# Ledger of designs, part 2: VHH binders against Probable F-box protein At1g14315

Target 1, 278 residues: Probable F-box protein At1g14315, of Arabidopsis thaliana (Mouse-ear cress) (q9m9t0)
Amino acid sequence: MQLLPHDTVEDILERVPVKSLLRFKSACKQWKLTIESQYFQAKQLICSAGGKDLNLVLVSEVPKRYHIYQLFHNSCDGLVCLFDYQTLNNIVYNPATRWHRRFPVSSTNTWRYINPSSPYRINTSSSRGHALYVDGSLYWLTGKKEIKVLALDLHTETFQVISKAPFAEADHRNIITRSLNNRLCLSVSKPLQQMIIWSFNSENKTWEQIYSIVNRSVTQSLPVAILEKNKLLCCPRSNSRQLMIYDIKTKSVDSVSIGTYRCGDSVFCYFESLISIL

## First folded at step 9 (VHH)

Design s27 (from p4 with S58Y; framework vhh_7mjh_2)
Fold by ESMFold2-Fast, scan of step 9:
Structure s27 (fold): chain B 278 residues (1-278), chain A 122 residues (1-122)
Amino acid sequence: as target 1 above (278 residues)
Amino acid sequence: EVQLVESGGGLVQPGGSLRLSCAASGFTFSSYWMSWVRQAPGKGLEWIGRIYTSGSTYYNPSLKSLVTISRDNSKNTLYLQMNSLRAEDTATYYCARGDYFELSEPTYFDYWGQGTTVTVSS
């Protein structure tokens, strides 16, 4: 059969010690470690915002063929979500088991089937075709006239339309799916420099509007995390060495340096596992 | 089919201003995000900014005080207004359809124009 190239996703991700970083952090409660490999450098960063320390993972040194867009901590295993520019595939990879799944994307049609048995298509324009991993499920935007959120349960491999988007008329190219504080969120850009962020409540299957922001810099950024004292951490979608912190009450923006890392590199907020060590 | 044609480039003096245009055809222009990208002689691609379908814009932070992107959906035209031009703004300027992931991967923009050259010199 087809030989696996040395520069395959598996070869590259084997060199990213993401599960080792997450296991060590969970076991030792150490959140300030830097992990280095031939292909990636991962750094844990604490930034202070309104008296709260926030744990971030910054990933750099990624080969240009791949874009890592999510690192998810589920105990010590960790999932890596990435996009392969060469094959135009979204890939969800478990480095511990070497399990992966590919989800093809094409620019010739903005809608594609996730698989042949699915009645649903993924929207490739606004989400860039990216499947977002949250709490054991993959999420996509689907539908052009009525935008819906499609969920795939990875254990049962069943599809479910979890909810119609809380905005029927919004252009799908102005809607971005995000994982904020381990919750599925939608960021919606509106005219006149306005952004609305909706959060999905998985217990009652409802959407709640958590932010309505009018600010040029913030509305054109990617939300990263929700901080205490009504502050939102945002990543500019450009090659910036600074994150932004937006204060909902004062409507002001502060900057946080990420050192030698750039916002164009993947930036993730994760919840630390609290493991007691003897 | 799908075509993007840039125009408005030329010679301009330092401190001057220039407006570039991009005429789009073969698709529903109002339905797409649009971007401007430039390439200085002997250098790599540099993303300038994008404009959303809403008309909202986001700029490369190193360029935000120098440029304004706008669109006229009735004319299927994208604009780049540049002010306070410097010698380092000398480049070929490209109109591109779509959003960027990495500037080194032009395939992420599904269509590009052929470019228009801006030279800033006295």
Scores: ipSAE 0.000, ipTM 0.120, lowest interface PAE 18.0, mean pLDDT 60

Design s28 (from p4 with T28E; framework vhh_7mjh_2)
Fold by ESMFold2-Fast, scan of step 9:
Structure s28 (fold): chain B 278 residues (1-278), chain A 122 residues (1-122)
Amino acid sequence: as target 1 above (278 residues)
Amino acid sequence: EVQLVESGGGLVQPGGSLRLSCAASGFEFSSYWMSWVRQAPGKGLEWIGRIYTSGSTSYNPSLKSLVTISRDNSKNTLYLQMNSLRAEDTATYYCARGDYFELSEPTYFDYWGQGTTVTVSS
């Protein structure tokens, strides 16, 4: 039976008896040692940024086989998601507890309870088949002309479509999903070196434009975290050993050193937490 | 602006019947395929069926004997008639617009309504 995205979510939320969980952890210890020593090194780093201490997780030396695409920023969960290009498996890893789990990506990307003619699909041709975890929910981008966000609430196991786009008929290639301070955000690139960041308001089920930035360096970077009302932490796309702090009010750009680590998809703002196995 | 607004949900006794409506505005309704989708509490999304511009319909085989989809292009309204309702039909029901103009692209629904809740209980 082909594993659907709904089933992969169940894999993450599976309630496991203590005996089974201990066997799982024992079986995975060798793989964990291999990935930590040979494929990436994870380091907790406290950086001073704008007079505040930041708790960052830096992952380095990830070979081309693995792609790190998500760090969960939930008060209950501090998870890292990585994708294995050879096996097409997603791996969820908790650095605080050393727990991890593998689950395959469905090529059809339909849900177990949805007919094969389902309207809900992820466009794999756009190179997006990855889920984002934010505040107890998993999110996917779907659609091509009208970008929709498909949400799965992991507590209730209910799906909903966030269908009201924060922008008109934009090319999906200019849209990046980000988790900023445990909030679902969309970063939209526009002409004239502009970047607009939209945040999803879970109370109102609406999108709010939180940033509009005109700056060549910032628009060619990945948003990492919101530090203060006017300050955005960004990771440059260059081989920089510094993160950027952009002050929207003063239009100033400051830097924070990440030591021997380099910017890229392997830099995350992280709050340690234990996995809640339901 | 494209808008889809569902109505007609509520509390229904088991074995009863219910008709849902979807009022469409902001586009040429008669030119688009339309669908109904539902989500029961604690379950995934379940496609119910679609209606083509011709008025022909295609249904989820599991639901075909229980539902009928129709449209009134003069009123820009889509309908879902449900009969012999059971507790398992308790769900939020969504109206969705299908884009049939892009034959080379994956099939998708480009607009969804807010949903209307149907509760089947005694």
Scores: ipSAE 0.000, ipTM 0.081, lowest interface PAE 23.4, mean pLDDT 60

Design s29 (from p4 with S30D; framework vhh_7mjh_2)
Fold by ESMFold2-Fast, scan of step 9:
Structure s29 (fold): chain B 278 residues (1-278), chain A 122 residues (1-122)
Amino acid sequence: as target 1 above (278 residues)
Amino acid sequence: EVQLVESGGGLVQPGGSLRLSCAASGFTFDSYWMSWVRQAPGKGLEWIGRIYTSGSTSYNPSLKSLVTISRDNSKNTLYLQMNSLRAEDTATYYCARGDYFELSEPTYFDYWGQGTTVTVSS
């Protein structure tokens, strides 16, 4: 078979569905923005932990520009969550449709109306105002009278208030929202070096306590991923060059070096399979 | 002004290896990230991988064990090494450039080569 002439190749590319080309450009630009950016330093790191290779993205803020990025699943058409430290606003950005289909910007400094009948605000105390993406929805903690979980279904653009946090007191400084293996989780630090992790069951709309940890080092850290049923990957808040693996059954801590990279609250597990162009 | 020209395609037997080249001109090659993309007959575009200005690489997980991307900035050339080729690797392979992106004023600017065809057949 002969190679196609240049004009024929261009004709074929022009007839490729626009959605496919936009998805490719979206994925490419997200990785430029999140891995190598002039506005902040981000590095992709492959770590071996518990006999499995983990793909991690380490994000460090740049003193000249204060931005943190989150990657959202391909089911959200390549959305990126950008947090602006200077304005304390969350920006949900679609690189494939750069000036269209952007979602509302939210701030803890003032009330924001996502729905005209309901005032909303995000909690920046521990999560720095980040929206979490889990299974087609964005999630926030409210800074209201009671700490509640707010969900935005990206398919229907419907806002829903989920039940209050599954504990008696809601000190926002001790509560962190995390996406652990595509589950919406709350990490709650309590007195006596205790950390409890709650998982939200979307089918039953109930909270399940999945971990109860008594360990000084782990309670001062951020959960990153569940490696195995009883192994939790954590990032220390102490500007460490090591990640921690906590074995819940043996109550032991192993360390994993991340080289010259700094561990921070913007460490998240990246699944490369989510950024595949078809 | 900007041109990307792929070469090195052809007929390869299953299990064989092939190295593709992309000659870049009309821009500061060492300042740009570069990607490889393929399109099999009757199918959509499939991203293979990218290489950053640092020389670091990121790959499609489905292809990571089969391909290596490299660059020679002194020659303004991008490479794709492919090993253990299968019939399903039959496709037109494209070299692509990205532009710098700023959120306040994003510029969606990509250049593509003409493509080079790889056919895997006994």
Scores: ipSAE 0.000, ipTM 0.098, lowest interface PAE 20.6, mean pLDDT 59

Design s31 (from p4 with S31T; framework vhh_7mjh_2)
Fold by ESMFold2-Fast, scan of step 9:
Structure s31 (fold): chain B 278 residues (1-278), chain A 122 residues (1-122)
Amino acid sequence: as target 1 above (278 residues)
Amino acid sequence: EVQLVESGGGLVQPGGSLRLSCAASGFTFSTYWMSWVRQAPGKGLEWIGRIYTSGSTSYNPSLKSLVTISRDNSKNTLYLQMNSLRAEDTATYYCARGDYFELSEPTYFDYWGQGTTVTVSS
């Protein structure tokens, strides 16, 4: 295993100490709720008691070369998924141990066809093109007419194609992969201002419909996290200074100010990471 | 069918200049971001830069002083001007549709050309 150079680590990632998190409590009530949760407090206490700092990533410190598209929590050592625009590599990085693994596009057609005889290729258009890391596997959407989920198990380095009915009936531009509360989910926008969220059950390899939402504002947004039983936190796709909370039971939308920051900025990724700890 | 065809590669002496072209067909060229990417022999892919629909550009910082990307929407053509070429610029150069814009709405490459080879030597 090779460690990343110290200068590169400091340039890419900013570790956020517990005391720095308290600074953000006044900016957004969702931040305050996340920080004050018993689950988050227990995680902080365990990490601090062991002499280790929380390894949270503040995206605002990431150079323009890298795109952080997912942060995972396992104990206090989160995994970060980076995309390197200079080398077009996907990188899975552990800031606490400085462990990393790269997945380069090495030659012609490597990322377009996983196997030369296979009809499957990675669809790199729009936000669907980047990998999503969940539970030791990377996931992509592949194909254009027949949209499938391609999974790469990082431990065995084996590929598996998952084909499901929800893909057959939707335009590929209306399908977004998300990690919601550490589970692989698909957000599918359908006619009549409808958004359906499907959760993948890894044990039986089936999709479960967990939300069906009819709301103009919510269906044009990115799901961020599931809060409590009946609340979905969403980020508008536009330059908005507010997050949305959709209440499934009352079918109402509440707005949460994120101060001077906008949805889609570096602050959003950091905020999402804290919510996923819950 | 979407097609991107690069041209203009060849042998160039160190310190020379070269302009690559990319002819696009099968889509409305003017509505897409376009990028240039290169791959040196035995090495990985390296992003060169992109051009927005507005004509604004963004470059790999290590290459910014050496390259210029431009487009002609009336001809459905993308260009890469390279100056002060060095042996290390020897690579296959690819035209690609799309690229990163911002964290909330990244756009990645969905179509690539077959590439054109540039060799910098005497």
Scores: ipSAE 0.000, ipTM 0.189, lowest interface PAE 17.0, mean pLDDT 59

Design s32 (from p4 with Y52W; framework vhh_7mjh_2)
Fold by ESMFold2-Fast, scan of step 9:
Structure s32 (fold): chain B 278 residues (1-278), chain A 122 residues (1-122)
Amino acid sequence: as target 1 above (278 residues)
Amino acid sequence: EVQLVESGGGLVQPGGSLRLSCAASGFTFSSYWMSWVRQAPGKGLEWIGRIWTSGSTSYNPSLKSLVTISRDNSKNTLYLQMNSLRAEDTATYYCARGDYFELSEPTYFDYWGQGTTVTVSS
């Protein structure tokens, strides 16, 4: 079976009104162009650290209007998340379920509702307002005085505050939501080159501090994966051609080359293959 | 402030009928087109139909003979009448407000309700 995204979408198009079909086909065409264009490159890379192998997906060079900021999980979820810089909309697509939805985002560094039936707004200042997908749900940081994590369950389409953030506000904190080993995590940067990583325990509905790091290079990076209990894979924010592996016990940094690809928001981990999307 | 609250779901026998309601608040209901969407367990979203401000309706061709959408602007309420229900109609049913910029596009919604579950079983 050789199904492309446009073929999956075409099955849906048989079921909607003609005017809506034309608009839907236009969206599908842009998606296919974004994923399959000569400007969108994806490569699987096996990285080994401490005897463990990780499958990484490196993506780069998308058309300037659109940014792919998340690909499918190593489970069968298969989400593709796009950000449209011109309209400032997030697009979430699941090719396995033939589903897509758009989420408008504020352009003025202010708060906006994910859904006005929810009393909570997306925090666009913390993470450009993009959603993070983890295990069937989308997650955002919300609130100004008390930072909360808002979840949208994609199966039920219900919004809920899953937890209050596990830290008090500070003027100079930088808070980023990350998916590490299929777990919802918060990375909190503090003054004096300190970074703390919190992991959400979905069974207990509690936060667990899993890392406390003091290192100039690591605190300037994005966490990508947990390799071992004491080793963290990070992507430098400096547009580097190398990933870094930080060992908490020895406080040492090792490097992994990613060839012609550059670090940044375009590095994804835990995806087993792009083959199920393409 | 803006809220959409579905009700009327429950257990129904095959071949039966059921009417769902959606109570809208926090906006001028009569000025917006409204839609119904459903999601069966483990399946994607399926658009059911839309009703314009004029009362005109448009339906998913696969469902047109089985459903009727109506609205009561004096009560700020949207309705979905379902007839000849089958096991395949088991789903969570959502009402949604269409995006004001994209009124003709049923896959673009700015506000959703929390949903009401319909189980068709004997």
Scores: ipSAE 0.000, ipTM 0.081, lowest interface PAE 23.7, mean pLDDT 60

Design s33 (from p4 with R50Y; framework vhh_7mjh_2)
Fold by ESMFold2-Fast, scan of step 9:
Order: structure tokens, then C-alpha cells, then sequence
Structure s33 (fold): chain B 278 residues (1-278), chain A 122 residues (1-122)
């Protein structure tokens, strides 16, 4: 379902970084090309829990002028898209083959303000208005009193309102969109008190509550990945050099050193694509 | 509705100075880190600098001696002062809003103005 005028949609898509990623992926012209070895180093932390194979990649920049603090995308068919906020460029990285390719934000080399001519307004305080890329689609939180998820399918270039968020009239400043194990999730928190994580079930179009946590340290962190049953990997908001593993059953927190890396530098989880074995 | 509107661009002679403004609306301006970014014709985006909610600034080292960023939270306005302009400073200049996302520093820019064009030429 398309919520915007056609001309507006075309203009927005031309300036969305994910559009450039899809073009690079589909063209495959420079997939095997690598950026100079001096650009950055990647270290893998493999998280395998309950039969799930998760790869957590920690990326450090090599040139001092580059900072990668937050990932725009987690993965795309075995490729990971990293965002360098200093240069406003996306970096496509394949952790399995160690190939790197930098590409511009969009075909126009411009990030455009997304202003949907929609009944739904992008929520500027929740996740501070940013889009989340999961499984070929972009997602935004919208609305103030009634929070909804707005989706843009990049293959069909259509907008749709997913479903009403699983909570009513929540303070949008306490709602964060996350990609956990390549699934769209909402983290709803009150500082220092409670964090609830909802996962979107794409088959039946419903939200499932997967975690309810009462722990002061964890509720002030960003969820990164779901490990063994009842274990959550979290990144402290303090740019700590420690990750946290929270065991929901025992209500205990364990810390894992990430060495010279900081939680703010670049931490993401990816799954190997089915296509990588073909 | 979040909106950023740049102004103050135009034709300026080499060696001249120019002050750009960005009027922000539709959000709590004082709560966001702001940035200036430019794009020269046919080239990629070049980050100029950040200004924090406190008024402290961080600049691209290549441009630090040539620019000053400031803000007036009472007017919801961001400023860019440029001095000693050269032909290579010809670009469209964008005002951009940083996303804290509960991290200590902005990770990317979620909203941009439409830009104001600066042409440095005799």
C-alpha cells in the first residue's frame, strides 16, 4: 500500500542509502573488489546458542577521521552495510570473504529529508526519527498518541502501515526499533526500571512479547542479539568496552570484554545468507 | 513535521566571508546535536562539523581553521560562519540533525534541509 504520491516516493528512494545497497547487490559489478587494506579491521565474535549461528562483527576504523558508531543495516544476503557518519558513506562488507566496498549514501550522493505526505508522521523522538533496515524493508515509528510502524518494501517500493504497536499511548521517547537475529523488534523501556522486547511475526502479522526484564543495568543498554534460550546480548549506552549477557531465567548479568573495541564503534550481528552456499 | 530550512547562500568573491543560517521547526531543537554538511558539484558529501547541545563543537580537521558553527536555542537556529572562501568551497550546504539514539555522539543524520547554494567566483 502506497501512502505517498508517486513522484515523492521516487525522490525519496533515490536518496535512501539502502537503495544504493540494493543496486550494488543486484548489479554485483564490484562485489569482489576490496577497499584498500588501511580502511578498517573486522573481528568476528561468533555467538552460537540453541542451534542458532550468529556472527557478531566488531569493526574498528583505521583512518582516525572515520567513526562508525551505529549500523544502518545488519545484513543483506551475507553482506553487512556499515554507516560512516563522518563521511556519510555506506560500506558494504562481507565478513565471510573479508571483501569491502564503499559506496555513496545514494545515487545522488545526498541524504534527503524524508517527509512522507502521509496521515502518519515520522516519530522524531522515538529512535529520533531514524529508519531501520530489516529483510529488504525500511521501518519507521510514527504517531504520537497511537504509535504505529510504517514500512517501505524496497523491492516493490510500496509503503504500508504494519500493525498498531503492541502498547497504547506509550511515551515514544522510550521506544527503540532494533534488529535482533534478523527480526524486527521494539524495545520499550523506562530508564532504570523495566524493558520489554516485542518481536514482529511476519507470518501472522502480530507482535509477540519475547522478553520482560527488570534489571537496572540492562534497561540502560541496547539489545544486540538473542543468544541461548533466555540470554540477551546487550551493548551499554556508555560506549563501554564491555558487552553484557543477561540471563533472564537467573536474572544475572555477565560481562564480556571486547578488547580495544567500544560498544559505540560498530557492533552488529549477521546471518549467513542461503545464497552464500550457492 | 520536522523541517530544516537553510538560508544565506549566494555568490561571494574569493577571500570573502559568508554566514549561513538554518531555521529548525517541528522538534525540540535544544535536545539535538546539529551538523553542517556540504556537497560540491559532482562530488560526494563532506562533513563540516557538529555542535552539541552544550554549544561545544567538533570540526572536520581539513576545515577547522575556516569555519565556526554556533547555535541559538531560543531561536531554534543553527549558524555556519565561513571565512577565506575559495573556489573549492563552491557547494550546496546542508543543515542536518544528529540522532543521539541514547549514544554519547550522533551516529548519523536523520533529517536534512533542502540546502543553500554557495558559489565562490569572481
Amino acid sequence: as target 1 above (278 residues)
Amino acid sequence: EVQLVESGGGLVQPGGSLRLSCAASGFTFSSYWMSWVRQAPGKGLEWIGYIYTSGSTSYNPSLKSLVTISRDNSKNTLYLQMNSLRAEDTATYYCARGDYFELSEPTYFDYWGQGTTVTVSS
Scores: ipSAE 0.000, ipTM 0.129, lowest interface PAE 16.2, mean pLDDT 59

Design s34 (from p4 with T53S S54K; framework vhh_7mjh_2)
Fold by ESMFold2-Fast, scan of step 9:
Structure s34 (fold): chain B 278 residues (1-278), chain A 122 residues (1-122)
Amino acid sequence: as target 1 above (278 residues)
Amino acid sequence: EVQLVESGGGLVQPGGSLRLSCAASGFTFSSYWMSWVRQAPGKGLEWIGRIYSKGSTSYNPSLKSLVTISRDNSKNTLYLQMNSLRAEDTATYYCARGDYFELSEPTYFDYWGQGTTVTVSS
């Protein structure tokens, strides 16, 4: 357990959306003062799903050393997941307590081990090799011929292989790990413009196929969130200033403008209020 | 099969220059983004920079004035030119193949070379 330097903390906080940060219940005075300085650049969007409005927050990637890839708000816990370009470490930072922990291996690193004493190598890339934070643990994909889920419990600091992935033949380049509505998911792109989304059930350690999508635009996009009643929010891979809402039942696509932000420009999408259709 | 082989490391005097090479085989080199990464003794990995398939580059801001990355797609070879070397540049240098990323520029890697050691000493 080490604390980030004060200057580094302030630089990170100034670039994270104010609306998202205000949802962290245990934020200290310094966190709030940084938010109130108005040095940040963020945009909040409201989109309609099932007759309710969802708050979607877009944030640009932090320049220089760090990349913010996940903002996590679960009850009273608030975490920021960062990648350090200089050291190639994943960092989990709690802004309320100023605690952080660094992990010396990215999820894409084929030659490095997550821990010097760990036998596991990270052989698959998922969204820049980022680990996903879900419910107190970090998750990676590992293995080349037999894809497995590797978990690090942040409380006990123990690694374990959770289960095999639900596919064998897919090229690892076509597999992306996503956190959809606080669930560990895999997005698998297949030939003929098909995308399959698998959800991991941590209780029984099994995979469930939740979506099978045949759509030219959606298969070239990044899933962002599962919306109520058969709708999936996606970020196009192209430098588009629009998000897509895919209706699974009607197989139609609607667009949502994100103003000056672009999906292909390292835009992070964060849902403060999630509506699950699972 | 995918293979990356670095060469060109060695002993160099402070203020000197050095050019590293990485020979790639087993994949369509021109379709991939490539990176250089280094690790100094007793320290963590430090990303140096990347080069896209057509030759455009992006660098770690801390190192941008000291290095140049280039590639020759006809020879499946990646290069790192280093100038004004200091003792703190002593490290093992790795070439790495970038993975395709959904939302951003590639800084993570599915294949690495074995590394080549650069020692800056008088």
Scores: ipSAE 0.000, ipTM 0.175, lowest interface PAE 16.9, mean pLDDT 62

Design t01 (from q1 with S31D; framework vhh_7ocj_1)
Fold by ESMFold2-Fast, scan of step 9:
Structure t01 (fold): chain B 278 residues (1-278), chain A 121 residues (1-121)
Amino acid sequence: as target 1 above (278 residues)
Amino acid sequence: QVQLVESGGGLVQAGGSLRLSCAASGFDFSDYAMGWYRQAPGKQRELVAAITSGGSTRYGDFVKGRFTISRGNAKNTVYLQMNSLSVEDTAVYYCATSYWTEVESGDYDYWGQGTQVTVSS
């Protein structure tokens, strides 16, 4: 009934077709669902987003006696980031080329193997050590006193520092990187007061404030997705059996029951895209 | 700055009990989730127990029924009551905290220096 992550990765490598974007996209979607079914109990919620489907998957963690991968992926035809909770390693996997690379978060010199000239170190805190995959790059928060966003372009294998983070007086404990509708976002929370969500514009290299929320329940939550008509889907960092939907126009919070699943479990979403992997 | 200071570790005979304490400073303790982890020589760090700001608890499989986590918000302290100790419980025990109301393994932002627990036969 349960597979070790290593065996599961080998099964995925065996099944992925080479050089076929359509078959590859289909295989990648099935791969994601298979992994989540094996290691986590999952339930899907489907949201539409302007001609592209946004699939939301709710998952519950299995016992830690198994190596557990958390799947971070915004497109089935692109790169996939897996996080191993036991070894604290990030694994980047390219299903088309069957390429994979491990990035240990416990190593402050991981960047030296890719670009030795980079002056920045990856934050080693587990919640800050997660790589986030968006549009062919991995993103991390770096530093504790001067918080910066570090990007790794996976095609060129080069690091760059994204423009100065747009927060003046925030405790670094309250800053989380998120992928919302295939965009790099920062959620900046001041406990019991305010949450600001910033979106990164990759074309002009600037940060844009997209939400400012004053709601004590929402400011402790993890943003999951932007729904149509200015609604924000949030996962509370509690053992709640409900997701929250915040309506920006009415400033009201509605709840969505997730049955036996808890909001403290991992929540994944992916944006279906036929972006070339060549 | 955020600081976590563990105490209460030491030597104990198999079948005995210990109570660990973690004194927290530098943040609004009542808003933060707290956890206890342990690491034995040659083993990976593993979750022992966690408690949310609201008081919900979670335990590792090998300690359920024997260990109890609790918090004293008035004293900015989290506790781990360890009963029916066995030699397999020998490890360094670490206190950890995160602002979020539920703490999963890997969600912790700050860690203490650890306190040694040794259980003899």
Scores: ipSAE 0.000, ipTM 0.131, lowest interface PAE 17.3, mean pLDDT 60

Design t02 (from q1 with S30D S31E; framework vhh_7ocj_1)
Fold by ESMFold2-Fast, scan of step 9:
Structure t02 (fold): chain B 278 residues (1-278), chain A 121 residues (1-121)
Amino acid sequence: as target 1 above (278 residues)
Amino acid sequence: QVQLVESGGGLVQAGGSLRLSCAASGFDFDEYAMGWYRQAPGKQRELVAAITSGGSTRYGDFVKGRFTISRGNAKNTVYLQMNSLSVEDTAVYYCATSYWTEVESGDYDYWGQGTQVTVSS
């Protein structure tokens, strides 16, 4: 190709404690102990996409009790989303406003109700039992026979079924919700190692297919961010010290080293803006 | 690459015991749920036992009190101790793993190739 894939990525890797996580330590004794021990570390990676810089946060070590699955970070701290393995709760925490909410998961069913009187069930198997925060709302997959997207507006506390998934007869185990460039996306695995990525367009309330990928390595990874129209940043589900950049046009994979950090669900994309859920 | 390798199957007389092992690689074992399923000829695949990353366990009604699931995070291995085996326990036993947060259903992401257990009477 006329441009090398890594020429579109400006790598500035810094090993810095994340300000929002340092403030979070004041709310939890177990969390405070781990952060203060020097065993908790984060790196910032800056990527360029569409003339804008995207910030990624790589989180290396966290207490085994907690899994950080989303971080919105900016110059004034942001939202932290984590899963508590001991209580099986999802926790959404904003250290700037000191707001937090816990979302418990039932142990008797892979589905849970948001509250006792709720008509909606949340499928925990596709999203590891966690909600996805995008644009002031929490999102879940719901329904076993027909997969639907359930949204909770955190400002109004109103539930809404956004839409049916943009596909029929997909096994719910092959569907993963992702936040890509501050948009709700679905990653769907299909036969012959094909992955389709769908993006929800909030303007016209429709689903748009943004990627169709046939590549063994990429289809076994988690999409992290869109770098350019034809380039996708992915994190392997294996123990890897490299991120992958997939070029849709050339169907090639390039690698970006993350140093001593491991791939997994510990790579987050954030934008340069203050995040508040109040 | 995620890989699950089962071992410990074989032939045993009714009333005997077997210990199955599943060696896992290619993922952060400590964060995943692990399960054992079985499938006998002409039967549907059914849950035998499952264990969460936090150590909570669940068992199928037909094995409760006879089988024990455990995990060794240091060795990336899950175990199934099978006691008081009966002819009805004859099946192919499969190891499975998932990001699944509840130990309840067959919603697993990755499966091993299976190991044969045959109980003679």
Scores: ipSAE 0.000, ipTM 0.128, lowest interface PAE 17.8, mean pLDDT 63

